VHH binders against RNA polymerase II C-terminal domain phosphatase-like 3 (CPL3). Designs and how they scored, part 20

Target 1, 181 residues: RNA polymerase II C-terminal domain phosphatase-like 3 (CPL3), of Arabidopsis thaliana (Mouse-ear cress) (q8ll04r923to1103)
Amino acid sequence: FASQKLSLVLDIDHTLLNSAKFNEVESRHEEILRKKEEQDREKPYRHLFRFLHMGMWTKLRPGIWNFLEKASKLYELHLYTMGNKLYATEMAKLLDPKGVLFNGRVISKGDDGDPLDGDERVPKSKDLEGVMGMESSVVIIDDSVRVWPQHKMNLIAVERYLYFPCSRRQFGLLGPSLLEL
Short names: E, the ipSAE of ESMFold2; O, the ipSAE of OpenDDE; V2, 0.75 times the mean of E and O plus 0.25 times the DockQ between their complexes.

## First folded at step 14 (VHH; framework vhh_gocatamig_d2)

Design Z5 (from X4 with Y102W; at its last look DockQ between E and O 0.70; V2 from the best seeds 0.00; counts 0 for: pae E 3.1 > 2)
Fold by OpenDDE, look of step 14:
Structure Z5 (fold): chain B 181 residues (1-181), chain A 120 residues (1-120)
Amino acid sequence: as target 1 above (181 residues)
Amino acid sequence: EVQLVESGGGLVQPGGSLTLSCAASGFTFSDYWLAWYRQAPGKKRELVAGIYSGGSTYYMDSVKGRFTISRDNAKNSVYLQMNSLRAEDTAVYYCARVESSWGEGYTDYWGQGTLVTVSS
């Protein structure tokens, strides 16, 4: 019996990476980021990206490449985001530049809103709809437990990855950000 | 107040062309991604095309090569040029704003929609 790999569902934001819109970054930090990004380009594995087309900075969690490589050997990897397909597509490309890790196994929820509601900013709950296999064979890694009300038993909660100052402010956290350290 | 107003919908024959327009107001247009969605009767809404703030584009597979999304920041407008229209393209088309604040891109505002009917 070909042992079916377990499914690993990975949240994107604040789990695997942290992003900030350009206008959410202060001028003083932008200069630091640019210098760091330039230095990072010389590394074999990049962690800091300046995406002009999306108008945002993205910082990958330290150890992300090693993690994904090891996880891919043990699990069928899935990406999960509350963002829409525009965002998910680009993040998937970033995290899987060779296209071998996820192979289209990307779930995005940001497109599912009802246009009649007008305000699609209301947080939605996550579920395993679209993830192939039995729910019992799914492991979820996410920084947010509350968004998985029906799948708490599958969830491995991880510490939020907050690199940018604006992200710390979003969660009401005081003190310097990782960018500032 | 954020507003998105679509126009350009109508009846067109198969193989025909149509250009949809969306006029935006109430926000800094150039800072946002924009998208066109459509919803056919009895079907789920689907993303048709998107355009990032930097001008890069996204298309669903079924419209690649036929549809073109573009934006004019000076006019606060986004467009969808639809060529070689098919019956299956019949739907209400919605213009949408995509918010990328806090690092996550999500659709937060929709227009009222414009009906596109492709029929012989």
Scores: ipSAE 0.850, ipTM 0.928, lowest interface PAE 0.6, mean pLDDT 93
Fold by ESMFold2, look of step 14:
Structure Z5 (fold): chain B 181 residues (1-181), chain A 120 residues (1-120)
Amino acid sequence: as target 1 above (181 residues)
Amino acid sequence: EVQLVESGGGLVQPGGSLTLSCAASGFTFSDYWLAWYRQAPGKKRELVAGIYSGGSTYYMDSVKGRFTISRDNAKNSVYLQMNSLRAEDTAVYYCARVESSWGEGYTDYWGQGTLVTVSS
């Protein structure tokens, strides 16, 4: 018997987690984060990380561990990021600490492209062209629809996960972030 | 103005060694991740090695154990020590800056490249 699972492509940032550089976090929030991280590290599955080697905080979306467990039984899981392989490697380690969910199915697009001539960047789009293992039907989970022009019918859009204040500012939103609530 | 200037490329025999250097200017060097990419004739550009702002490192599988990336924040420089060179390592090597703002590693600046040729 040969069988193919349906593929599930999971966008990382603002879909499964939210990250912030150390210098993007105000001192008053950094103290709160350190206390929360200390309390969180005693749990069997963590949701808040302080990565000294990367210089950033990462907060996982609530429910992610149960979701990944259940999804892995139904789908062949793939991680997708517009970040480069340096970022993708670290996030894959974080999301798959036992190394059994993704098995190298990590798509990172951020190693390509030229510097722009102009002041503003050309918008990036996402696609699965040339991705090894996309031989079956695919489902995509992402916080943004516009970035998948070639796969609109395969996309399940989710609410952006904005934990850090700097992430709300990145998207031009007013009011407190989830950390601030 | 961001600048990345590579040096140290050249012709070397199989099994030989080279050290590539990259001098950086125009940005706060210690805040960024740095990387070496390479592009061989007829091949796609690929990430060879990276070094995070905190100093930990990443290597592609084929160079692990043979190449060592390092950074000197006082000199705004990143290096690639290449040992046990093989013909397949022949490529133009590029120094690159990786922006990690908003939690996404984006390679946003490239040097002009330095050629490494491994042949007998």
Scores: ipSAE 0.385, ipTM 0.778, lowest interface PAE 3.1, mean pLDDT 83
ESMFold2 (binder alone), look of step 14: mean pLDDT 83; pTM 0.846

Design Z6 (from X4 with G50A; at its last look DockQ between E and O 0.01; V2 from the best seeds 0.00; counts 0 for: pae E 14.7 > 2, placed apart)
Fold by OpenDDE, look of step 14:
Structure Z6 (fold): chain B 181 residues (1-181), chain A 120 residues (1-120)
Amino acid sequence: as target 1 above (181 residues)
Amino acid sequence: EVQLVESGGGLVQPGGSLTLSCAASGFTFSDYWLAWYRQAPGKKRELVAAIYSGGSTYYMDSVKGRFTISRDNAKNSVYLQMNSLRAEDTAVYYCARVESSYGEGYTDYWGQGTLVTVSS
């Protein structure tokens, strides 16, 4: 019998990528983003996306493609987001353009809510309900430890990926954003 | 410091073969995807082939069946075996460290390039 892969649960926002609504982006940055996105569109591997239908910018964390490839060989990958289903679906498509990584293993917690995870200061909770496998065989990667109160032992906390200025502000961080660098 | 150094370019007749090599240094080689790009005169740089850290490969359609990309992690090297070369393959070939995949890529480091000329 082929050994069953461990499950890897991946948070989306501020973990794998950073998104910002159009209205959260300052005018002075919009043109910069547009130019960067246009340039990025010509690159073999894109990291910056402008989604008109969602009214948002999305920036993928550097190394995301290499990471997902390596992880997929070792783990059964799951996406977990506090965003709504539409957002989760679109991000899943973005992160898995061939549809081979997640195969529907996408969990969203909101149907009609904000497509983003929202303010970190707002209490949120995640659980492994719906994740295949035993808890002992699950690894969680998330920038937010507090949202996993029942699964702290499974959690690998990672540094938040904050590309947009609004995201830095969301977490009370000063100084220039990655966009501004 | 990240360095990519290409070698193996030269003049070859149509139908001939050539092997390009790229020596990498300054980073953990096995952690990255590597790619070969080419740029012909007056044309945009295009992705020719990529090899992922896990061994998966990508080829542009026009080189499928003719070119083979491979890597040797022990030697920190990536190779491009080019067979059945055509005039349209004439270009400067660049080795690149690739950040993303699926036929589209963000490359953060480039070699200086090696010229491949296919001519009778």
Scores: ipSAE 0.007, ipTM 0.266, lowest interface PAE 9.8, mean pLDDT 88
Fold by ESMFold2, look of step 14:
Structure Z6 (fold): chain B 181 residues (1-181), chain A 120 residues (1-120)
Amino acid sequence: as target 1 above (181 residues)
Amino acid sequence: EVQLVESGGGLVQPGGSLTLSCAASGFTFSDYWLAWYRQAPGKKRELVAAIYSGGSTYYMDSVKGRFTISRDNAKNSVYLQMNSLRAEDTAVYYCARVESSYGEGYTDYWGQGTLVTVSS
């Protein structure tokens, strides 16, 4: 008989990681980031990446590698972003370098354009309409509860991950970002 | 119920100035973040400036130093002062309410827009 795993839908931006464009990062912070990235390369599980072709920095949320490994054994994993297809593809490669976690289960809802379009969310709701294979046995992890008009009972809300100063300023938060600590 | 009404758009020469106004009603204005977006013909709507409930501001890079967003909570109004206007600033400008939850900004209501034309 076929065994059906539960589906786990993971929002990307501010849930699993935080990205910032090069032009959103001050020169003094860029110097710190370059040093941190060099040190991070020495570790088997990297958390800080510099993408020249997209002109951006990406910082993974602490604990993500352990989480993804364990979650993949319990759930069929799906990535969800309001960003465009290029961004979604790059983040999927980043989170799943062997290609064995998501197997093409990547949902992107943004127009082709700014790679962080999903981070500047427009007045759209998030839903799973048009996503094949979604049933009532889905769990959703997202940093925002109000954007899911459907599936509210399946939603696990997490605190927004804001590593870069520009991300904190974008949401009007005072005080230092995690990078600045 | 929620209403956002923009005004102040028009035709200006390059280097000129305009002040956009947005009158808000139907919600507790001081609790929300407010933003100005713009959409040029054939392009995506883009965030121009935002002013948060805590008073912090955001500006897209191309308008920094030229545009100033402000709010008057007593008048339920948000403003965009635009100076040193350029042809690339030509767009329909939208006032928007940004709901925040867990520190995330989600734009949930839009005004009808006001056209700004900077002649080239």
Scores: ipSAE 0.000, ipTM 0.139, lowest interface PAE 14.7, mean pLDDT 79
ESMFold2 (binder alone), look of step 14: mean pLDDT 82; pTM 0.824

## First folded at step 15 (VHH; framework vhh_gocatamig_d2)

Design Q1 (from Z3 with S56D; at its last look DockQ between E and O 0.86; V2 from the best seeds 0.00; counts 0 for: pae E 2.5 > 2)
Fold by OpenDDE, look of step 15:
Structure Q1 (fold): chain B 181 residues (1-181), chain A 120 residues (1-120)
Amino acid sequence: as target 1 above (181 residues)
Amino acid sequence: EVQLVESGGGLVQPGGSLTLSCAASGFTFSDYWLAWYRQAPGKKRELVAGIYSGGDTYYDDSVKGRFTISRDNAKNSVYLQMNSLRAEDTAVYYCARVESSYGEGYTDYWGQGTLVTVSS
């Protein structure tokens, strides 16, 4: 009898990675990013990507590959994002190029566009709807606690991963970004 | 003001074709992803197809090989060519703008929708 794996629900943005539109990156930083990205191509595991098709830079959290590899052995992995499927799909491809880690277990909330739900730009709460299994068998990793009002006991809050200056500004943080360090 | 206006919907027989158009205004069109959603009666709205700013496309499995999303930045328009239409394609189709600010893509504006009815 194969033991049922616990479910691990992973937030994407600011948890596993950080992205920024091209136009959100200053010219001075763009050159730095290009150089870093070029250097990153020489590494066995890449962490910095320039996605022309998406018009954005994406930086993976350090150690993400090792983390996902180890976690996949212990957990059934799920991605959970407040973004839409366009975003989630590309991020899933990035994080799981072989399709073996998540295997379609990707939840995106940005597509739920109920016109009655008000402003689509307003962050909504997350829930475990669509995640198979008992709640007691689910572990959630997210940088945002407030979005999980009903599943706080399942939540492991992690430090927000902010690589790009614009992301730091988004959260009202001063000082240099990781990009600038 | 951001506006998305769909057109091209109508009644079509199974196996038929329709082309939906969405005219956008009020924003820099080329900077955004665009998408077509649909909502069938009694069902949730679902993503049908998307097109990134770079031109790459996404399709729901249900429409792969039948639908084609395209954009014309010069005309601030996005299109959905629908071929081999099926009864299950009957829905209100919505054009949507996808905001990817700070790297997270989410739909922030919707058109009013255009009804596509596939019936014999």
Scores: ipSAE 0.760, ipTM 0.886, lowest interface PAE 0.7, mean pLDDT 92
Fold by ESMFold2, look of step 15:
Structure Q1 (fold): chain B 181 residues (1-181), chain A 120 residues (1-120)
Amino acid sequence: as target 1 above (181 residues)
Amino acid sequence: EVQLVESGGGLVQPGGSLTLSCAASGFTFSDYWLAWYRQAPGKKRELVAGIYSGGDTYYDDSVKGRFTISRDNAKNSVYLQMNSLRAEDTAVYYCARVESSYGEGYTDYWGQGTLVTVSS
């Protein structure tokens, strides 16, 4: 049984990365971000991206490249986001530029539901039932415990990665964000 | 009040074409990603095509090369040109707004839908 890998399900936002829409970033912080992005291009592995086509900044959690490399040898990797497929596709490309880590194992729940049945704007919980069929053989890494009501035994909860000031405000946190430090 | 109003659906034979239109109001159109979804009877809603705020596009593999999404920010409109239609394209098509605030893309508003039927 040693030849059969466990599945590792990775949340995207606030777990592996933090993103902010251009209009959520104050001009003063944008100046800092542009300088940091220019410096980041000179590093072996990039962590800060300005995506004009999405209108968005994305900052990867420090250490993520080494983590993904090592985790891919131990686990079958999956991405799971409550975001829609437009977002999930772009973040999967960012995290897996060679396309060899996830191999299409990307779950995006922001497209689910009946458009005419209730208020589809309310976020839904994450659930592996019927999607993977591997609940007893899975490890989950996510910053949010409440989105996994049926898989709490499988969950490794991590602290939210909050790089942008708007993300701290989103969660009602006082004080500076990592960008501001 | 956010409103998305689809038009252009109808009955068409296999191999035919339709253009779907979506008129948007109640928000700053150029700040959002727009998308077309479809839902066939008894199936889950699926993303067909998307267009980011910067104009780049996304297509589901089942429609690549046949469908083209476009947007006109001056008219607050998004379009889906559907060519080489097949029976499996039969569905209700929904125009949708995608909110990208705080990183995650959330599809937060849908229109009422327009029916496309592809049948001989």
Scores: ipSAE 0.468, ipTM 0.806, lowest interface PAE 2.5, mean pLDDT 85
ESMFold2 (binder alone), look of step 15: mean pLDDT 81; pTM 0.811

Design Q2 (from Q1 with S53T; at its last fold request DockQ between E and O 0.75; V2 from the best seeds 0.76)
Fold by OpenDDE, fold request of step 16:
Structure Q2 (fold): chain B 181 residues (1-181), chain A 120 residues (1-120)
Amino acid sequence: as target 1 above (181 residues)
Amino acid sequence: EVQLVESGGGLVQPGGSLTLSCAASGFTFSDYWLAWYRQAPGKKRELVAGIYTGGDTYYDDSVKGRFTISRDNAKNSVYLQMNSLRAEDTAVYYCARVESSYGEGYTDYWGQGTLVTVSS
């Protein structure tokens, strides 16, 4: 019988990458980032991006390119984000510049809210709606466990990736950020 | 207080054109992405178009080549020019602000919407 790949669902934010809005970065860190980004441009595989169109810095988790390459051979890859489609589209382009890894398998939840509710920043649970196949054949990688109430057995919890100082503050963490180390 | 107020909706014949406007207040307009959504009766809300702070744009495939999103930071306004309108474009159109300060892009505020009806 033909081999069927398992599905791998990958959370984006604080899992594969960390982003910071330009105005969330202090002047002293901005200078450091610019220098690091210039150095990063010279590398075969980039990990630090200054997106002028989005007004954001984005840092990819170390080893992300090797991971995605190897995982794509074993799994059908899916991206998952609680962000909206505008955000998801750009992050998908970043993580898959050749368009061969995900092939449109991108789930974004930030557009599903009721316009009458006003604030759409309320945390919501995740599910596997849109992921084809049996649930038993799905593996999930995410920094958050509680958001997967019906799929805990599918979940591989990973440590949050926090590169920027503002992201550490967001989670109430003290000490220097990865940027500062 | 963040406010988004849509205008320009109405009745138009198939093939016609309409321009929607959204006036924003209560925040630094130039620092945010903006978007237009629409919701037809009995259907889910869908993203129609978006515009980033740098001016780059996004369009749903269903409206590419027909709709144009633009922004005027001096007027704190975002617009949706709709050409070659079709019956399936009938919906309530919502202006929205996108916040990017929480590590990802969230649509965090919506207007009350303006009705666009395309009918012969």
Scores: ipSAE 0.892, ipTM 0.954, lowest interface PAE 0.5, mean pLDDT 94
Fold by ESMFold2, fold request of step 16:
Structure Q2 (fold): chain B 181 residues (1-181), chain A 120 residues (1-120)
Amino acid sequence: as target 1 above (181 residues)
Amino acid sequence: EVQLVESGGGLVQPGGSLTLSCAASGFTFSDYWLAWYRQAPGKKRELVAGIYTGGDTYYDDSVKGRFTISRDNAKNSVYLQMNSLRAEDTAVYYCARVESSYGEGYTDYWGQGTLVTVSS
């Protein structure tokens, strides 16, 4: 049926935003974050959030609000995370406060259980197996290219978004994070 | 060694109540989100309820208004109060730890489970 929009699957972490647990943030960076968050509150479209209930800082990639608005006119939007539904629910509320962009199209893979057929730290491949409504052609935006073995031709790779210093360390990268610049 | 030990499961009549408890050890309890999952015969494990480090809660629509999750950081324990139980609540219930380090929340440890049977 040619009238249906293409589906756009948007990876959350390191694609649209970067999050850091409170205890992963050094005290001197916490001071910088507090000041930046105060300044950010004055802007019409916020990009830096301190979530006390989750114990987490979240920084949105620049340009995300304009991107989501425009993309929603061209694509049926889906959020994707390897996190669990607790995380996915909060990030969906953050990215879609009015509930009109994704309309419940949130895919969380972090609740799909055991078996542990290896180290849980070993990256698992991403797929759309069992996702209702995937009969349409799909475009995927993700910071990691090789993790989509069955959708390589549908993948648009973006630069990994690493705002927090702890996120750079997680990926073994040297030099300052975006927060430090 | 991370341990999560569930207790409180058993046989209960429809409309009845049970309280599940989970005793945690081997980690800094207050740094983690906690959750209860369940797995009914022949079904995949599903998230039932969660509680964040700051105390806010999440509930699956199937249990909202009937189940209450709570945590006691001083006792390293998380609880699930289950009221108005139905036959479809029959399942093995698992206590779970949710790690929020490394930029996302994901479930990384599970207990052995406690069986809840709702039957007359």
Scores: ipSAE 0.627, ipTM 0.870, lowest interface PAE 1.6, mean pLDDT 85
ESMFold2, look of step 15: ipSAE 0.552; ipTM 0.840
ESMFold2 (binder alone), look of step 15: mean pLDDT 82; pTM 0.822
OpenDDE, look of step 15: ipSAE 0.025; ipTM 0.390
ESMFold2, fold request of step 16: ipSAE 0.496, 0.497; ipTM 0.829, 0.828
ESMFold2 (binder alone), fold request of step 16: mean pLDDT 83, 82, 82; pTM 0.829, 0.823, 0.826
OpenDDE, fold request of step 16: ipSAE 0.890, 0.890; ipTM 0.953, 0.953

Design Q3 (from Q2 with D31E; at its last look DockQ between E and O 0.77; V2 from the best seeds 0.00; counts 0 for: pae E 2.4 > 2)
Fold by OpenDDE, look of step 15:
Structure Q3 (fold): chain B 181 residues (1-181), chain A 120 residues (1-120)
Amino acid sequence: as target 1 above (181 residues)
Amino acid sequence: EVQLVESGGGLVQPGGSLTLSCAASGFTFSEYWLAWYRQAPGKKRELVAGIYTGGDTYYDDSVKGRFTISRDNAKNSVYLQMNSLRAEDTAVYYCARVESSYGEGYTDYWGQGTLVTVSS
């Protein structure tokens, strides 16, 4: 009897990776990024991407490939992002180039925005709607605890992955970014 | 002020074609992803197609091969060519701007929508 795998719900941004629009990156950092990206292309596992089509840089959290590989053996993997489906789709392709890890198990909430709910500043919450299985069989990995008000017991909070300076600024953090280190 | 104004909706027979247009203003058009959504009666709004700043496109499976999203940055416009229309394509279609600031894409502005009715 094939034992049903537990579900692992993974946040994308600031959890598995960090992205920044091209215009959010200063000129001085752009050159550094380009050099790093060129070097990264020579590595067996890439972690830094310049997505021209999206107009953004994406940096994967260190160890992400090993993590996903191991996790996929133990869990049914789900992506869950507050971003919209356009973003989620591309990130899913990035994280799962063969389509075997998530197999369409990608939830995006950024499309649900009712113009009436239009305050982009209103904290949005996540729930397990759309994630199949019992709640007791779900583990959530996310950098943001507050977005899971109903599923705190399922949540493993992780440190935010902030690679880009703009992301650090977003959270009001001072000091050099990982990019600058 | 950000504005998105859809046009081109109407009544069409099954198998027919329509081209939706969305005129955008109030922001740097070329720096944003754009998308078309639709909402059928009694259903949730769904993403139909998207186009990134680089011109790459996304399509929902339900419209692949039938719909084409395109953009004209010079005209601050995004289009949705809809071919081989089906009854199930009946919906209000919305043009939307997608903000990808800080790495996450959010749909932050919507047009008022244009009704597409596919009926014999």
Scores: ipSAE 0.838, ipTM 0.920, lowest interface PAE 0.6, mean pLDDT 93
Fold by ESMFold2, look of step 15:
Structure Q3 (fold): chain B 181 residues (1-181), chain A 120 residues (1-120)
Amino acid sequence: as target 1 above (181 residues)
Amino acid sequence: EVQLVESGGGLVQPGGSLTLSCAASGFTFSEYWLAWYRQAPGKKRELVAGIYTGGDTYYDDSVKGRFTISRDNAKNSVYLQMNSLRAEDTAVYYCARVESSYGEGYTDYWGQGTLVTVSS
């Protein structure tokens, strides 16, 4: 007799947004970003942010605000990141400034890092083991399919969102990023 | 070589105070977020407090109002002031560096730890 709501797990990086540390941005791109951020500030729904306290730029994927509004009506929303809790907390504030979408349902895995791991530029595999509230059926939206070996049937894959040039280099991709186009 | 060296641990009574220090070397300190983690016997390591490059802070709910993290970029040091200590705060405390490159924050280096024991 109880209505169960499906859970939607949303990967953050390269799925909903793309971030770059200040020192990863070249001077020519910094000038472009500052102009774009000034123009973006005048819009009702912002997509480009310069976070002085974190030392980073963040660009939201186009359409994200409309998507989150509609998805929240259909699903219980969860955020997922391989970043640590410091990063996850700030990105959750950015994506949910009124605190009504995720209600603390933020999964962060980056506090588990081992010193001197190999290539940290490639994310480790993702799973939902040990995450409270995952009793219901789950839908996952992520830019990388191979990182979800335990949830392949639940995954909706999306194109990686690579706005900053450093993010393309992170994935070994040639050619311009979206900022450069 | 990245080094994080904690100091200031020891025995304290409940309700007491202690200041932990962490001296950092081998990297550009001001470009990184810093954190304190702790691990009690038989428990997994948990984040206690963090401080971003711009100075804003994060605290676990269990320590809010009792612990204060701070950083001194001139001395390449991060501190944890612990007040109103409780038995449940007994743990090995680790200084940690948080890398924010590539659009994520993750903890990539840990100190050796300093033991804090809160006991009557």
Scores: ipSAE 0.478, ipTM 0.813, lowest interface PAE 2.4, mean pLDDT 84
ESMFold2 (binder alone), look of step 15: mean pLDDT 82; pTM 0.823

